# VHH binders against q88v07: the designs that were tried, part 4

Target 1, 377 residues: q88v07
Amino acid sequence: MAQSIVEAPIRVDTSRKIIHVDMDAFYASIEEREHPAYKTQPLVIAHDPRQTGGRGVVTTANYVARQFGVHSAMPAAKALELCPTAVFKTPNFPLYREVSAQIHRIFHEYTEMIEPIAFDEAYLDVTTNKKHIHSAVELAHRLQQEIWHQTHLTCSTGISYNKFIAKLASDYRKPAGVTIVLPQDAEPFLLREPIEKFRGVGKKTVPKMHDLGIKTGQDLYAQSELDLIKQFGKLGYILYRRVRGSDDRPVEYLRERKSIGKERTFGPFLQSTTEVNTHLKAIAKLVAASMQSHQRHGKTLVLKLRYGDFVTITKRRTFGEFIPNDAALFEQYAEEIFEEVVDDHFNSGIRLLGITLTGLAPLAFENLTLPLYPNDN
Short names: E, the ipSAE of ESMFold2; O, the ipSAE of OpenDDE; V2, 0.75 times the mean of E and O plus 0.25 times the DockQ between their complexes.

## First folded at step 1 (VHH)

Design k03 (framework vhh_3k1k_2; at its last look DockQ between E and O 0.01; V2 from the best seeds 0.00; counts 0 for: pae O 12.7 > 2, placed apart)
Fold by ESMFold2, look of step 2:
Order: sequence, then structure tokens, then C-alpha cells
Structure k03 (fold): chain B 377 residues (1-377), chain A 124 residues (1-124)
Amino acid sequence: as target 1 above (377 residues)
Amino acid sequence: QVQLVESGGALVQPGGSLRLSCAASGFPFSSYDMRWYRQAPGKEREWVAGISSSGGYTSYEDSVKGRFTISRDDARNTVYLQMNSLKPEDTAVYYCAAVRTYTYSGSTYKVDYWGQGTQVTVSS
């Protein structure tokens, strides 16, 4: 079983041309375009925490505010703490949706293989394209120029042979960057990256990796596949391949998401409720982040577990209202469901845990639980 | 003026096959991606399969992959869903949909035009 995984050759397919497009500080840039006075102020797109009693999250911030350490998904109260002089602007999602639609119409002039990630982010597969442009770099430049011409907004692009590297490349130079990582450049690029840049390696995983002497892609590369799987489960399997430049995920442009979920497999199997809850907490955080990045919320939370003896239980809980995208809440519900369904098969341990949100709808407003302010319907 | 008319829904035994058709009129069919959705009793409508406007790309929900095939005939303004190895879980009203507008999500969630639906029942 484990020996078979070690013997399987990794496959690196370099035949595709993938562009990741990321609009620069999208919501804030739109607001600056509409009201240029914002360009010289630290601007935070969020409901004002002074009016909400400290609740809410930053949707995005302009580059002035980012110099104070403000970033997306940060609590709005913390953004105020970091930058007391910040201007808070409530998001105008109808306007942002309209601008996003305009940008997507531009994408469709070049390719139909577009996987939207958020209003401001998409993957394009341009291996072939409607304009018969041979260079993906030239295509990315043309996209940037056309977006600027039509919207007066900038974007950053990353170009490579897979989604993983293209995404990393787009973050390399912001704003208005075009970064290519060719197949021959991929290994040096990946080996130098801090481990925090690898998807799936979050705040909890980083300390564990550092304790194992893994701080960079080079350190990760040096680890055996079996050790990574033993320490990190499915994440270890994936990271072994990612650091070697392998990512076969297609650009998924026709698929409609019915669910958003995360799951982990374990070796060794989990043997206690304490271990289970620890991993449910981590999975809940990943699911909450994914729900926010797709700008969705859901009415149903699904727990999946598989015992060491392969018995699989899937149990769901449906709510009358959309569940807030709050990792602690997802964790709480997942733990409650686990307690409801766990049985004597637990003697064989837990091989897999998963949390999935279904009953999805677009997230049109910040989901605030405030008795003093009505919703903007 | 715009119409999407599904046909071919029937009662079928498990393991059987069925072919759904959706005839389109009143819009430039060849410019639209076409999709099939289904809605089982008491459940939300869910995406099943999609085909690009060019016909060159198809995509399927995991539970139907390998069993269902979507195709289109632009000369007849018709989209098809060939359904093989049918299971009781496939029981639903099936809707065709036309999509041209895409948004910021990892999938389209706005359908420009919906059909009226055709009932598929898989029962022993």
C-alpha cells in the first residue's frame, strides 16, 4: 500500500499554457476609480467596525492601507487597530459584479476555458486560443492592456504549465505584473519558496514543518514521500508532487459547484476524539476560507468520516438560514455531528475526515449578526 | 419567444437507458453553452452536465461521469443527454439551460434561459 505510492513515478505534464489573472486590490481599485480622493487615503472595503461594535471582516484594502498591514479576510476591528486613520467603505457588490462581468467578457474574446475563482480572480487555459496568439506572455499582456483600456483597472498575471505554479507566479510582482515560470525555471522557483506559499500549508502546519526542518521548497523536496504521507496524510502526497512541479488539475470552466469541501486522509489513523477534533478544526478553517474565496455560503454542512475498516459515514445537517462562513462554527457543527454518528467502528481508527458545505448560493452581503443594523436587501 | 423544450423523460428500470432532448428557439443557440440540471423531490436543483458553445468541451458531475453523455446539434438547435446505467438516485425532473454570462465564481451560477423540465423516474 505505502510502498506502492513510493514506487509510482510522478508525471510532470508541461504541454499546457495556464494564466492566472488576479485583479489588483479589486474592490478598492474600483472605489478609487469612482472617487479619486481615496487614492491618497488608507481605504478599507468593509463595514465600519466602529458602527458594528467591532464585527465584520475586510473584503479588501487599497495599497496605502496595505502598507499598515491590512489585508483581506482580516477582522475589520484589527484593521482599525493597525490603521486608525483608515476610511471604511461598505462594499458596493452590484458595481463590483458589473465590472467583473465586463472583465470576463474580455477573457471570452481569447478563450472559453475560464475557471472563475472570485470576482477578481480566474484561471485561463490558453494552450489554444481564439486569437491564435502563440505566446502566452503576449496574450497576458494583451489581456492586461485591454482590461486597463476598458476599465482603467490593473491586474497581475502568472503564466506557467499548471494552475499551482501560475497562481504562485501571479503573486510575484504586484501590481500590474506579468510573471512567467517556464518548465526549466520551475524547480529553482519552487525550491526557493517559503513553505508557507504552498497551498494547504497554513498556520497550524507551518510550525510542525519547521519542527521537522522543513522551511523551504528545498527542504520539502528532500523529504521522502512516505515520510510526508505519514506526517501529513493526503497533504503530504500532494506537496511531494507540487514541489516537483506536478499539478494535473484542469481549468474547470463548465462545472457548476454543488458543494465546497475539504477532506484529509490519515496515516497513522486517528485513535481518539481529541485527535479528530484537532483535525476537524483545521479542516473547518480550510472550508471557511474556500467558501469565502468562492464568495458562496451554504445551508447544509456535511461530515464525512471513514473508519480504518473502510466503513464510511456521511451525515448532514441542514439549516433554515445560510451558515455564516466562520471556521469556529463549522468546527462546532462538525464535532456535534461526529458525536452523533460515531460508533464502535472507531476501534479501527479514523482513516478520513471531511467537511463539506452544500445548498450553495452567492454571498451578496457581509453576513453580520448585529441587532442594531438591518440587512441591506 | 425564447423556448427550451425538454422531451424524452420516462419511467425506466434500473440499469436502463434514456435519451433526453432539448429543442431551443428564439435565441442564437450556437453562441450559448448548454447545460443539464436535475431536481429530485425535496432537493435543490443541481448541475449534471455541460457542453461548450463550440461543442469541444464537456463536463460532468462526478456521480454521472462515464454513464451520461451530453451532445449538441447546432443545425437542429438541440442539446441531448444520453443516460446509461440508470440508478434510482437519478430520479428527478431534468432541465436544460442556456448560459452565456459568466461571473466571478469558480462556476457559473446564472442561467440565461431555463427549460420547463422532463420527468425521469428510475424504479424497480
Scores: ipSAE 0.011, ipTM 0.472, lowest interface PAE 9.6, mean pLDDT 84
Fold by OpenDDE, look of step 2:
Structure k03 (fold): chain B 377 residues (1-377), chain A 124 residues (1-124)
Amino acid sequence: as target 1 above (377 residues)
Amino acid sequence: QVQLVESGGALVQPGGSLRLSCAASGFPFSSYDMRWYRQAPGKEREWVAGISSSGGYTSYEDSVKGRFTISRDDARNTVYLQMNSLKPEDTAVYYCAAVRTYTYSGSTYKVDYWGQGTQVTVSS
């Protein structure tokens, strides 16, 4: 009898209180703090293209410069073209790091559940917190005030029940904004968002989505899970759930590296299996050393290769137990995988080889060999 | 009564071919995505292939890409799995599943029906 299993609807956990903190124009704001005259001028944090022969990229710009169309990752020369009166300030990363550390110290007063994303961004899980503040909104307000008091810098906050929505919310009302997305408001909020705002949707994915008529959260929501998986793979699976308000990712306060790997690009291309093996051996040694230095072991080894014609193959092998940090073993597994995946494209040579370990855990964790077989005692 | 009946499982040599069939009854077949799963001894059930309700989209597990082909005949309420270049690693019980997802009031629901499976053994 065909058992109809009605799988439970996508369960959305709404029990958590997550704050995403984003410092407003962080580097530029620091510079303005140090030099108040910059507040009324277009300020671009970049090497002056006039001094670098037209080379350089904009790290960030203050709000005055942004009015001229200057944005992050823009060529510095283009920024000068858009805003000839712009003041270019060379980045002072030591200062920025120091200020970031100050802000993080403030975070730690409220919770240990902190996931830094960048110098100017972090997730805070405040479901339970050190201040015993029940309202996440109140906590966020206090946090903003404390940051201002200590640093004279502003931040925007997004508050919701998961990381995905909290991050989207923090971008909604900059600068010095507070955006709250309650569980009941999550769906309407997400449906209105352009697809470009969805985490995981990069520059390469946007055109494809647009071609498929996916421009907004609403368009994304209308897609079947299967279609999204077919078109976008794992990302499709994730986006199907995200647009429905589901994100079960914890705030990772222990930046456990998800993966440790090394890649090498070749010029000239590798043309023989012998050459490939030689380089796999070298890469494996580097990976093993890195694994040891980080005191990690992994369960999955991933081989990446790119052919001369740019065809790329990524193959994963997962083991039942953690792989010993042995370069010879990594090499062996990589070679085995290579033999399995190599095809006629090898005639164009190999441009890139990479070995990556995933499923990482600390070496101190005793392999609880879960007995696969119940001992018939 | 909802029924899915798999057939076509057999013992074959490595490099051989098999065609599995799954005959469906008791539900609107054309409205369901069809999927093949397999379970090897001592392993978890794994997804093998899927075809959309419209038949316009197919997907495959990486290990079977290029070797297996999923197709459907709505007039006969049947889904097929053509398996070529079979390997010992393909030995498993193969299951047919009919799957439909729908969204109501912000929640996504999934209905799935399963067959009893058919044994495929690849051995020299």
Scores: ipSAE 0.000, ipTM 0.197, lowest interface PAE 12.7, mean pLDDT 89
Fold by ESMFold2-Fast, scan of step 1:
Structure k03 (fold): chain B 377 residues (1-377), chain A 124 residues (1-124)
Amino acid sequence: as target 1 above (377 residues)
Amino acid sequence: QVQLVESGGALVQPGGSLRLSCAASGFPFSSYDMRWYRQAPGKEREWVAGISSSGGYTSYEDSVKGRFTISRDDARNTVYLQMNSLKPEDTAVYYCAAVRTYTYSGSTYKVDYWGQGTQVTVSS
């Protein structure tokens, strides 16, 4: 049996303007800002292995410590071995979170299409933006300037038409660099990259790639689509496209939080519907306040209950429109769901109640309803 | 606000010396490559000298090589151009520039910040 495989030309969407923002040595730079003497010292952000009995891992290290071979995720004991004069500073995650939130408020001045990857890293889709700035390079400069002015921290940025290329570009000039990859430059840029830089090629896949002679984007480009799919499945399909400059993944602005909820445990256990409703009202008020505090709304309300015998029920209700952040409305829906799911296990009492919202979006993202027919149809 | 302010421009005789200074503010100066450009009347702006953000690499246009020296003082956010053995052909407005935007190949995509310029005139 003969089957002909006809491959369609790869579609490359170059219409978008994507900025990848990468804060320069984020945790170490914050600590250097708080204590300037650290700038000339090898600084390792980790619990001191001499105090932990050799346990723990390096969160990050400043440039001085990196010259000794210290890197993130390395055992703290190994960092001390490589750099005996290192200053160890316990991570201050509450401070890092606060600074990250400040930087994200700056991002929101320019676009709502923000996908945070970590405290120090985000994608921004600036194709259309709040400041009506047409040059992504100009917008990146304004971001760097505003971040520097407000935080005294630097960031490196990569600019291109998709997430994959923008992220690669952001690594090219640190600190404080702006690297742009125009559509016509994408292929030469990708051909020179090590295969380890191609997202999806993890530590377990690298040896198999090397065994096949694939060490760079140029080697990857030379492979047939069928051979890549045969060896790597869906990853092969993706990599064949990525090395040709194709990556249609959107900036996922809905990923900042997947759920917002509150729950309570009871002792003594709740024994009546009246008691349940009293506590659902209190929980609904806390959830509504939390939703508003995070500037999110959601389409799905989830009721969680656990009976005194530890049987747990989770029931979801999804709406066509975003639910207003109204405590009375959350209470109403939770009570309705409770009545639908309550059974004989209630005889053992209720030991836990929770209300959670999912299907989250920023408050600035509204439900769009269009008339089905204009006048005269 | 970002600002580059040049100073030190003057009228000097051929064979004389000048030191230009460029005071920077409003951006992370120590992370930027710094350059000097010049523009004579009726001519395009031309690159003169460059110094890397680390200070470890300097480069010069051929006609000024051996006569001009670029340097930087990151503690004072200042870049300097020491000009020796000045010639009438060195007469131009001299501009300080900050660069950190590059293509993947390392070519300058654009100059990020420009100074307002300082006039150097070499004449008897």
Scores: ipSAE 0.487, ipTM 0.792, lowest interface PAE 2.3, mean pLDDT 87
ESMFold2 (binder alone), look of step 2: mean pLDDT 84; pTM 0.849

Design k04 (framework vhh_3k1k_2)
Fold by ESMFold2-Fast, scan of step 1:
Structure k04 (fold): chain B 377 residues (1-377), chain A 125 residues (1-125)
Amino acid sequence: as target 1 above (377 residues)
Amino acid sequence: QVQLVESGGALVQPGGSLRLSCAASGFTVSNYAMRWYRQAPGKEREWVAGISGSGSDTSYEDSVKGRFTISRDDARNTVYLQMNSLKPEDTAVYYCATDSGYDEYGLGSDYFDYWGQGTQVTVSS
């Protein structure tokens, strides 16, 4: 390992086109869209501390509230102290998730190589893309335009040949910015960056970096590989490469979705196999439609059931081939699994049924295989 | 080999504090939104706290807001859950999980990206 670290040539792969998409103030922007009056008011997404007895933390805040010093994870009572005129809005995570899902459907129009990081950010590998657009800048503008037209939300984008630089670039111009860092511009760009901006350098590491005289990318670049490894271990190995513009991590698109499914809760509880089969048929139709909508197929079908006494069963069946997105097949397999797992808890009734597909791959993939360009480090 | 390993679970008295850690290996935590979940005996796994990949956004289940704080140390490839003012109702096995984006709205949390083995927290006199 020491020989590989010390003597390994640093290869900078510039063949890829990576876009980091970062939604501008995502939760606050959704709430401002739903209630436009919030745009000119200090909006804090949190439970009102006047109603909770001073409890709770800020989920996020809009630009207006941030001018008062309000930020995410701050106690809601402190946010009220800093901004007495603040409008407090309880987070609507179901809505935020739905909007995130809509945005990811837009991403799938351009590429299948999508790595979601959070509801509000993703990496896209657009080196080869569904629209055959050669310019990543043009593609980024089309993404921003389509996201705006469909959601009335803005996003900032960073474009480069790897994930590290693309994400760094996406922070450069907000809101609604497009920043590209070409291979020839990467080193000057990185050398001027504050050390705090280097992914992997957390707030506990910053003081140690500063104590060693490392305040910028220039200072980091000047360090020897061995000294960085001695001081920071694996992080030192990584940072030595990142400041030189090297980051071979692939866009992990196989992580985009691990499951696609639908579930229903019942009141009154289901009491017979005939009732269960009726609802499994309905759920199977929704799941098959969802699978096609997401352009995915899967090798594993999962039945989830919860009895009236809250005992929950999750049972999987994995196939050697991808299951056709056929509602009748999903229904058949779910009914077979139900017959296999049903027991005396059924006397309390069924309060929840779900069908989920896992072992997912794009429909263009006949077999789920390792990516053609996986880099482990 | 992708692994998440939780630690820090213990027996504490009501009103006590614990800090849970989730150490990742085989992947880089800074690439992922991270979540904490808990599961009490006989109950489904429930979401507790989340932190975005950027670290700019955090979210909490209503019963833990103001008492729990999620944070990340990407340099250590670790996610933390600081738990203050613990109640008997907080007794559960606590799990760390990645969130590569989402499953579908209304699906159970069991289908998120990667899960740890869990760490037991017991709040009792």
Scores: ipSAE 0.000, ipTM 0.255, lowest interface PAE 11.0, mean pLDDT 82

Design k05 (framework vhh_3k1k_2)
Fold by ESMFold2-Fast, scan of step 1:
Structure k05 (fold): chain B 377 residues (1-377), chain A 126 residues (1-126)
Amino acid sequence: as target 1 above (377 residues)
Amino acid sequence: QVQLVESGGALVQPGGSLRLSCAASGFTFSTYWMRWYRQAPGKEREWVAGISSGGDSTSYEDSVKGRFTISRDDARNTVYLQMNSLKPEDTAVYYCAKDTEVYIDSSGTYVEFDYWGQGTQVTVSS
């Protein structure tokens, strides 16, 4: 048992079966499915930098393009420099949303304990599951086969007793891999991992880690808890535990951090309330359709606006009950919030408007009232 | 600083023709692709046509293909939409657009950035 700075034992709970599912090059693979010729070409999902004056970033790239060093979040101009023959394809997010929703319906056949991280990534707690399958490896294979059958897409999976190790394992064999890290194998697995692979260690933190001689899990493990906390604060506390195989975070299947929204930027800037309301109506329709497509409803509506002078306002309104996915209702609330927040900065015009729903839950989850007292109907 | 100014919208009879213009300023026009969109009363904004940097590639929505032609004059920083064989269904406000940029945040939410003009009204009616 490892010890914290207060001499308390570090708990390593190995009772859970956690699967991390990671779709292989999700958006690029969807595009390859729609146009098979792309499979042998370096495909980059981004706006063509030759047409945008070098602006924009890579959303994703297929494995052919990645061989040239192209990766997600890279400037599109750099992707073109690395791969002059690259095929640039504008993202089709409505299609990607539909495919993601289809995959999540498959997840729900196995467990309700699903934590979505992105359109292409989720944690599943399968410790107790709807199919009563005891082998997480067998469940992962069935999941991959069902996803392939319904979508013609592949996914890689990582299996372990906590989220941290499961995520690391899912990156070990791509595409279409299944990697399991058993409790007895966790220590040698973690000690070999590069520090960049430890979630929480971002691009800004990696150079500081390297400067301190921390390049691998083994180097991290050798650090004292106190030194890690002194250098990295809360992150140091977390990493000391992660490298020892401890991660008590549950699969957050009721997590309310997901948001669904739309933003528009304007040129020329909006100058009147009539113009604002016209665009809020259009945005509200897109958001309502998106909410319904994702089978979600939310309790909080957020209005975002940016004035011509770059002053940005974000104002939320939270309701006691879920807001119906009605474009007219979203429009009404957004217009009311706009009237509450509008000030003299409006003289510089509006350069951006957005509507977002948060406090999300599945449509099947209603505001339930326990009958502790007589109700009105 | 990006400014797009559409012109040329008018009332025209079915079967008639119109040419729309969009004058652009505040960016290096020749390096960007340009698009035309339209919005009919009570409907969502619909993509109509697109033209690449330099004008080598054009694309059209199926309902206007063969009737509409997009072109550009980089010396004048202007994009055009030639509209032939107009139908009542073509009645809409027509918008010139520069770019659409999309990104996805950590929550899986996507955000779109469009640079639009004020629009020009086209009415096709007898």
Scores: ipSAE 0.000, ipTM 0.107, lowest interface PAE 19.0, mean pLDDT 81

Design k06 (framework vhh_3k1k_2)
Fold by ESMFold2-Fast, scan of step 1:
Structure k06 (fold): chain B 377 residues (1-377), chain A 125 residues (1-125)
Amino acid sequence: as target 1 above (377 residues)
Amino acid sequence: QVQLVESGGALVQPGGSLRLSCAASGFTFDSYAMRWYRQAPGKEREWVAGISGYGGSTSYEDSVKGRFTISRDDARNTVYLQMNSLKPEDTAVYYCARGEYDILTGYDDSEFDYWGQGTQVTVSS
């Protein structure tokens, strides 16, 4: 009697205008900008294998180094072998973060509906936008021009009605390309794609796909929904919909981390309230610093504790207003919660303490009014 | 481009040990939480171990506590999983995953959608 229940026909929502922005060779391009001589040199962003005893992995490489066969995730020692004259530059992640923030400020001039994926990658929902530009292609060109003007960096963009197709389109023409896939072009575009390009089809899944005769989007499209679910579970359910151009995931413009926190494991275990309070003070300082660096505040403080006998307690306290990012205040609340939950398990000691903030929002969102729902009114 | 490449999977006897590696590129590795997941035949991916950005904290699924150790080398953009006292139940494809945030608490599987291709671990006599 084990059976799958088939639901309603697939809905394809084509009402949205989604841009996927992907910065071209981001870290290498930043380093070339900071030191123009690198533009004519093979640049490898990695720890120097001559200093690491032949260890290390390439983060990225500029176009010059790529001509020697250097690529991302390659061992740094192999990169040195392929390109003995390569300049190895240790990544400057604080600089890359600052440049990413500058680019996001440019995005905010056009829309607030921005979902960051990485420092160099974001989705923008421009269906309605701050500049009242109706053409997503025109908006994408303006983004590229403004990014170039302000940062001297290039980006590639993909435009479609959902995130899945927009991301595929952004990889189609690099560098500095603009690729649009209109609703009427989506199915032919997807049917041509190699199966490896479909998100969720990893290198270990590819052989199983090939064994089933699935090498392209066209082959995937020909499979029944039940067969895909039987062979691949939830991935099969998703892929059946993706190849038909369906991806109803919104651009998560309020997509911030669900929590920001810090935790510590202790050896030897903590044996006294004085020791616990000392470490809660230290953890609170780290959490407050993390909250500030992420420009977030939260309404819920969570204390996590694990006793030496592995009994774990997680206790939260939710406030009507956002908690100020004040280490002393986080410490105070964590200590109060500890006193509420502590019991005889404390005799085995404390092996883990953590403080976490949830119910997060940007610091600028002081007067957020939630929408009213008929069932809640 | 975000890229995660796992290695180190092999056939081992019960009680044996393996070290898995995940080489990362295309993002600011040290600031991101990294997780190891596994998927046994016919099952969903399940979380195994996690390490926060900058290595400040680690966490483990109960079935692997005391046997597995996660660590990271930010200079090499690599996360490791040291697996000791392996059991037949540990047989799975092991995946490296990137979280968008630098902590482990409060994450579900949907927050870890940047996955590597996996490496097969088989524990059999």
Scores: ipSAE 0.000, ipTM 0.158, lowest interface PAE 17.8, mean pLDDT 81

Design k07 (framework vhh_3k1k_2)
Fold by ESMFold2-Fast, scan of step 1:
Structure k07 (fold): chain B 377 residues (1-377), chain A 124 residues (1-124)
Amino acid sequence: as target 1 above (377 residues)
Amino acid sequence: QVQLVESGGALVQPGGSLRLSCAASGSTFSSYAMRWYRQAPGKEREWVAGISSEGGSTSYEDSVKGRFTISRDDARNTVYLQMNSLKPEDTAVYYCAVEGLYSWGDEYPTMDYWGQGTQVTVSS
């Protein structure tokens, strides 16, 4: 077996069935769905650089625009240079979030063991599942079919016994692909993969890998654990195990929440402070109930508002102690913050209001003091 | 059950164009993702192009990107492969298939169903 610096054999847990779901060109596909004419046009999801004075970055681009060399995180001005005929569409994050929520509702019909990574990407542990479907392949096909029927969007899926291989497999065939890597096939599969495909090997790390002769999983596998740790630290430790098919990270479905909040969009837009306060009161009640349901309290209250002209304001207030989960108190703080931030953009009306709590901790955990018997009533 | 029949294969000169058709019968065609594959004598079968159920998205093998276009007509239960700027290297039997599965192991088939194929020859 492979030697580790801990002098223990590398353990490979193959008991799990993990599906990685990856939506195909998510934002661009949503926009193409809403406006089918975009399908034959080079579509770039970004603020138009001609209107922003050359500022901003590309969120994503459709296949047509990518043929011109446009890609995510590229400066929008560079995208326009590469593709002068590009159609620039301002990102509609509220719509993308709504579609993502719809897809997650579909996931919850199959399992509660869901780890969202982004709006368009999640791990599902389907080892045991709500539908009692024993074949992960059958379950993946059913997910793809249901997502298509409900959203008219496609996804690619990867199936294996751990998160690392499942994600790698989901990238193998797009769009609408299903790729399974069984335990006995994991090492041959990984040995053929380009090093760029190994999670954690970013664009900055690739040249260093290549300089060391590491271009594929095969090359990575041939490296000693000590050499990888010397060159790459923690990443080297991880990669040595990943190329051997080892990844014992669980699907983090009980992930510690960083925020708990509620927001609403309005049609028609709110035009008066009285209307704003009425809706902040309603939102505060929902947030307080959600905080209590999750058995959390927080030190920071965040007010989010979006004016009718899409100008968005997020303003936070942090307290020395945890805020009691009291709807009237959340309402009071949100109203005070609104009065502090409201300006002439209010003439456009309010299209969105939200209240969020951050700096979260369990109700039994208090202000840097370890409670005695934290679970006692 | 699905039956697939390819047509449109022919002898064509380099730089020429062809449109292949794949007619499906049985079950609900629009619910399937469809793929085109090809196989030249003495070579392994290779994936060429894919189209999702109801045509929401498409994908292509790198060597055919910009030259080939996959499309579907769900009212006629037909998938098309428009091939432009044909090269001698494109010479192969072309197959269509319903939604396939890729697996490194032998436990699961790589394809649900295949047609009989249609021969494309690019030569003078």
Scores: ipSAE 0.000, ipTM 0.250, lowest interface PAE 14.1, mean pLDDT 82

